# Ledger of designs, part 45: VH-VL binders against Uncharacterized protein B0403.3

Target 1, 247 residues: Uncharacterized protein B0403.3, of Caenorhabditis elegans (q11077)
Amino acid sequence: RRHFGDEYRINTPACDIVCEGQWKSEFHANFHKIYDTEYFEIPLDTAIVKNRANLKMFCSSTIQKYSCLRNECKIQRTPWSAEKHICVGHFDNFDRNINCLSLTDKYVQRECSNVCNSIKIEISQAEIDRMAEMDFSRQEKSEFVEQNKHCNVIACYQLCHEYIISKVCIDSAVAARSVVKSYYDSYLEREYTELNKDDQDELYSSFCRRVTPGQDENEFTANMTRYNNLTLDRMKNDIRSVFSILD
Short names: E, the ipSAE of ESMFold2; O, the ipSAE of OpenDDE; V2, 0.75 times the mean of E and O plus 0.25 times the DockQ between their complexes.

## First folded at step 25 (VH-VL; framework fv_enfortumab)

Design o5 (from i6 with light chain S53T; at its last fold request DockQ between E and O 0.65; V2 from the best seeds 0.77)
Fold by OpenDDE, fold request of step 26:
Structure o5 (fold): chain C 247 residues (1-247), chain A 121 residues (1-121), chain B 107 residues (1-107)
Amino acid sequence: as target 1 above (247 residues)
Amino acid sequence: EVQLVESGGGLVQPGGSLRLSCAASGFTFSSYWMNWVRQAPGKGLEWVSYISSTGEYIYYADSVKGRFTISRDNAKNSLSLQMNSLRDEDTAVYYCAREGSWGEPDYFDYWGQGTTVTVSS
Amino acid sequence: DIQMTQSPSSVSASVGDRVTITCRASQGIRTWLAWYQQKPGKAPKFLIYAASTLQSGVPSRFSGSGSGTDFTLTISSLQPEDFATYYCQQTNSFPWTFGGGTKVEIK
């Protein structure tokens, strides 16, 4: 599992650090976890989806953080973050679907984790060749590989999470899937946005683009659809396999 | 509109061979796993085989394993089933069926109208 | 393999009747069950998954219920177009297996 810290504008570091610190402190107090080391954004953390009370508690603190940023730090806009997505952007959706999310969380944390943390991750020869052609540095290659891995894991969790929601949540499956999909999609969009801001979008693999809304999997490397489909097939196969042994 | 059209059925002697085809349209064929399901006359449904979107993952029912071969051509939006060493018990209407895409549950949301295979001496 | 036992094999009913079809799995399959409707001379049609009543295009008179090993499909008020054979399918483990079917006939 991975988590990323909140990114803020650097022009008010003192104030935003205070707001963030308070948020993390409250997080610790409420959930008895250290945010920086024990909270994970992918997949959705048990702490926040365990039940409605936890969700509300998490979002109450989160709203306070952003209130602090706006009112005290005079920061009107902040970049996308998982907590912002959940609590500021889509709280009602999460709240309405909290039962499904809570119900499926055990599968996500167990079966999905088993699959997604052990998936085979590969880089296509075409992309390897491209990196060579573009004279990528060792660091860039490493970042490419790591980013690709990250995208694969996120995509795997997304597929697995949607899969189990569909199988478990019955009447609320459609709505819950939408909520989960939106979260993972937005997460990937953020990943892309961050790279793109630094003019490093070339480090975003074809697969990453495939699973990121609005991106073209063939933008830098042509004819990658089959390769990426194969990756998705592998995920689907592994997900099926892990759930097929359940009672 | 999603459409699946089976063809290739017919009368064949025991031990003979037949190749079924399924033409898909109305959806991105290469994004879906495909299945064959058969139904003997007056009987229920029996799953036969599936193939992943890329063809990398294939599975057969024990009753047809070693005799049937499932394949697909995504460029032609076609699914096929090569049936060898046919037996009387293989007599059935054969349906191609689409299952959910990635992240979707494992039921068959669309079926073709089927093609009839009759194995008889 | 998971065996699916469907009952009854046939049922005669009239328009407006409540019809209940049962499907039993040889082992627990949670709620991972699909129902199909097949009319004579036609291909099966996906009906509902699990105990969902909110499947797109499916009339509200159809409902599924059950978990573990016992499942039911209920037609609250049978309509003329509902006379067909219904099949359950477990989606728990390979190979996929179907129930033997229940033919709903006009009384």
Scores: ipSAE 0.919, ipTM 0.957, lowest interface PAE 0.4, mean pLDDT 94
Fold by ESMFold2, fold request of step 26:
Structure o5 (fold): chain C 247 residues (1-247), chain A 121 residues (1-121), chain B 107 residues (1-107)
Amino acid sequence: as target 1 above (247 residues)
Amino acid sequence: EVQLVESGGGLVQPGGSLRLSCAASGFTFSSYWMNWVRQAPGKGLEWVSYISSTGEYIYYADSVKGRFTISRDNAKNSLSLQMNSLRDEDTAVYYCAREGSWGEPDYFDYWGQGTTVTVSS
Amino acid sequence: DIQMTQSPSSVSASVGDRVTITCRASQGIRTWLAWYQQKPGKAPKFLIYAASTLQSGVPSRFSGSGSGTDFTLTISSLQPEDFATYYCQQTNSFPWTFGGGTKVEIK
């Protein structure tokens, strides 16, 4: 029947794929969601922040994944991920604020999603002119536009979640807003790090730089502060309108 | 140290005009939405108007719409309220008030000391 | 517009007294209500947001409660610096509206 020669050991997954696969299987078992199609890093996921028990269960599995990567695969450095941020880097902050995050989640998933998926996203004439002057390829223009759109959506979710925290949370609104800001800031830092790794800094828009910690919104396109303030004003206006009782 | 200083109040006849100013310091004025709130003598507070950080989003109370114009000059750190067609009921102390920046609470966290507008014949 | 009604319009009290001020909204405003303190000749000072959350630096003798249409500000033991007029403000929808105020005076 079976023989354990070299030709019968094909299809063995790489070590990191096994660690990840076990974690995804546990995610499905614990939350009844398929990670690859039903988990999104943006906005902060309902399953994780629904209550303290969910946060602890998610983070128990996540710590096991990173132990597997470190101990079985000898992988010490991993890129930022939402689960690593929440469970390895900032668990105490999430745990202390879980009641506020849980209370606000329904607004994030409905009102914030409605606003943030419908925001008007424009690229300034100054940035259009820079792309032309630098002779961006069609692919580079497409990547710039899509990255800019992504940053706008992330900023919108951050501002919207912070807004509703300030309206409904008791005892920890400042801390809870800081937890939300830290999450989205770290996500954006990862996006920038990947571009910088490929020496493609110029594809990171002025607005992306505005909302990414440690970046200069005027680095590649000068005089963008007013334009980026207009974008943020539009987001605040749209967010406030969706939560207001306008007769 | 956040400071807001109103000026431009005075006595004016019904139907007249005044321009109020608010000088801001101690914070990045161009990042904050600004409000005017008024208080009639011996009465409570009434919200009048707001203006977004860039000036593109503006809202007025119905009582002043069409007569008052809010504006800002971010280069001068100045908020303004042009008041036209003034009525007796516009007599009040007018306060300049700051609300939070993007991602901050939108309640009024800092107020000026006010400037008095008196509308009478 | 959402009308905010405060009660009482004034109260005379002594240092050490417990004072309760109510604010009623003409329709539901969830917990989206702020309280301000105004001393004579001064601008209002922000005290409470989200109906019950104290602003940083506000003494713990102040507390807020309520949701929907009925809200309360309580000063558990009046101090000399607490004699002032108190205003509620709804932030549920524009225009943001204030209550008529409650004056807390020395008895």
Scores: ipSAE 0.688, ipTM 0.849, lowest interface PAE 1.5, mean pLDDT 88
ESMFold2, look of step 25: ipSAE 0.644; ipTM 0.831
ESMFold2 (binder alone), look of step 25: mean pLDDT 91; pTM 0.920
OpenDDE, look of step 25: ipSAE 0.570; ipTM 0.835
ESMFold2, fold request of step 26: ipSAE 0.662, 0.456; ipTM 0.832, 0.749
ESMFold2 (binder alone), fold request of step 26: mean pLDDT 90, 91, 90; pTM 0.909, 0.915, 0.912
OpenDDE, fold request of step 26: ipSAE 0.917, 0.885; ipTM 0.957, 0.945

Design o6 (from i6 with light chain W96Y; at its last fold request DockQ between E and O 0.55; V2 from the best seeds 0.72)
Fold by ESMFold2, look of step 25:
Structure o6 (fold): chain C 247 residues (1-247), chain A 121 residues (1-121), chain B 107 residues (1-107)
Amino acid sequence: as target 1 above (247 residues)
Amino acid sequence: EVQLVESGGGLVQPGGSLRLSCAASGFTFSSYWMNWVRQAPGKGLEWVSYISSTGEYIYYADSVKGRFTISRDNAKNSLSLQMNSLRDEDTAVYYCAREGSWGEPDYFDYWGQGTTVTVSS
Amino acid sequence: DIQMTQSPSSVSASVGDRVTITCRASQGIRTWLAWYQQKPGKAPKFLIYAASSLQSGVPSRFSGSGSGTDFTLTISSLQPEDFATYYCQQTNSFPYTFGGGTKVEIK
């Protein structure tokens, strides 16, 4: 990305940077991975879901980070983050489903990544027409295209992970799929919230709205439901195909 | 409650045509991929065809390619199978079956009660 | 296409018997296998996914096992409502083919 992402620190940078740095150092020590270059929130990282011990270790250090922010930095409110979602908001759900998440991780890291990094991402003619009618600048068009691509990739990973859960998991597949859906839904809600801070709702594509909870896919570009269903059908087709090739 | 109801079966001569219908209710039909599966008298199950939620992805068993056409009308919550150039071996009970939506399992979780197609004489 | 071979084609059994049905795939399908139950004159009913996971509402006397090419469905103590034909279906590679069925009938 060209700028300081959507997350902005609004507190004394030295204190919260120390809390964050300690957490990243513990991540490196515990998982033998450098957080800034070897951890990505999409898809869910192997280090977190490998087994219950890893989940607990990651969340122990994460709770320490938020205690540091509260006690040392006097920060009572923090914005949504992936680690906060997993460890503070939804630990019980992840813990109850860790066996399924662990079992499916191999497929997510290989087959889902293969499909989702190769999907064909198109912008509908209706949205191209709207961008022209609203006189989008080159920067606004670039931001729209980039955000739309991001939403498509996130949706693909969600669908692919839910698919493989349904094929492989021994415990309740419904609960495990709900954990995965909740994670990606919350991630997308953050994406929208960060974009909306600048009152730039028009830069959030119809497909992004379709896959983001509480959004109307037809808000700015009318009659998009069938087009977005076609995109989802293509994803399901591509996902099913990649798993068929493995025989 | 999810319901699938087939209709349109009957007796036809070889080379004839029939159109089967499946009426869907109790779920958002336009979000689900749909299948036809048939069962010859005294025999096992044979998958026939599927159609994606929007109708853009369609696939047929080799035994019916070029003769059968699957379609759907999402406004009417209906699935159809147009069967042309019917043969004796097409005699079967035809079931419509739902598979999961995007991200859901692609096992056939709900089936209709079937409609009988008899090709003879 | 992956061929699914079920054995036996039929079995005669009494209430309370343990019944085992096998299904063999022509190539590896991991654990990606479903089982269905069909009673005479009725539509098939989904029982098991992922070779061993019971669908909601399926009695615990049903169990599945297997990986790769060889799979089994076991009914630990046959009940009157279990007399039916059972089908396996591979869900590894499209088209998702069915086995020929195993009829469990009253001795």
Scores: ipSAE 0.710, ipTM 0.863, lowest interface PAE 1.3, mean pLDDT 89
Fold by OpenDDE, fold request of step 26:
Structure o6 (fold): chain C 247 residues (1-247), chain A 121 residues (1-121), chain B 107 residues (1-107)
Amino acid sequence: as target 1 above (247 residues)
Amino acid sequence: EVQLVESGGGLVQPGGSLRLSCAASGFTFSSYWMNWVRQAPGKGLEWVSYISSTGEYIYYADSVKGRFTISRDNAKNSLSLQMNSLRDEDTAVYYCAREGSWGEPDYFDYWGQGTTVTVSS
Amino acid sequence: DIQMTQSPSSVSASVGDRVTITCRASQGIRTWLAWYQQKPGKAPKFLIYAASSLQSGVPSRFSGSGSGTDFTLTISSLQPEDFATYYCQQTNSFPYTFGGGTKVEIK
């Protein structure tokens, strides 16, 4: 599991901070977890997918936050966030598929976590060479590696989650996979967007681009398709291996 | 349109060798796993071999292990099956079959027309 | 290895009949089962995966059901073009294995 806190880069008065604070307080009250340290966006947290009641509770609080932002702070546009995606953008989809998500949650938290936290993550020599050619600083190289790692983990969870949905959810597998895929895709899109806003899109690895909708894996480093396919093959193989033992 | 076209079948003596090929078109070949499946005359389907998109992962049926070698050339959109030490029981129609990608359910969604291999003295 | 037992081996039926084919796995394969249709002298054709009846291009008269070890393919009303041999396949683990097939023939 990985936790990345959402930072609002909106130059607005302290009103947004108040709204966020209230949301976090309510989250703590409802789930007995500290959002900033104990809530994980990847994979989908048990706090929201454990059951329908939890989903509704989470989204009720989330809707309140965004109501606060709109009505009290007069903020009409907010960046993408996991909670916004789930509760504001796609609540009906999550609600319709909550049974499947709840059913698969234990596998995601255990088997998928084990696999995705143990995957071998590498940087291609081509990308290493490119970083050298472009005179990346040590910090930039570190950020590149870390971002790539992050993308790999996200992709792994996505594949694993979709895999288990296909195995466990009979009637709603297609719909549930779509919901999960949309979530992870959007998450990755946000990752890219954030880097791009800071003119750091070059820190987004080929693999990250491969798994992010709308991006070209070969944009900065040529002929990366095979390498990235290999990575995905390995992920799939590891996922299969873990679940084959359980069958 | 997705197409798979097998070739290379023929008559061969026991102990002989044969190389089958499957030409793929109409899709991104390098993004799919590929399989060989065979069917003896009047019999059912038997899975023979699997190869991942990059060839990193390969699996064989026990009946062909050590004798058959699956390979692929993604640049040429080609799948191959080198068959050595052929036996009478290897007589069959051999099909190449495409398996879904990483995020899709695992089944053979497209099949070639097959090529016939006959092992006989 | 996972053995797939398909039954019956053959069934004689008439147009309009309901036909049921069963596939049993020697161990749990969850929903990783595919059905194929093969006509004489032709290559197998993918029909249905798992219990999903909503797959594109498959007539509604075909439906799959089951999970774990027992699976069923049902043709609600047999049509002339449905006379063929049907195979199940597990893709849960290697080696992939097929059922023995069920020939649906004209009564």
Scores: ipSAE 0.850, ipTM 0.921, lowest interface PAE 0.5, mean pLDDT 93
ESMFold2 (binder alone), look of step 25: mean pLDDT 91; pTM 0.930
OpenDDE, look of step 25: ipSAE 0.305; ipTM 0.761
ESMFold2, fold request of step 26: ipSAE 0.693, 0.374, 0.680; ipTM 0.851, 0.716, 0.847
ESMFold2 (binder alone), fold request of step 26: mean pLDDT 91, 91, 91; pTM 0.922, 0.923, 0.923
OpenDDE, fold request of step 26: ipSAE 0.632, 0.842; ipTM 0.837, 0.915

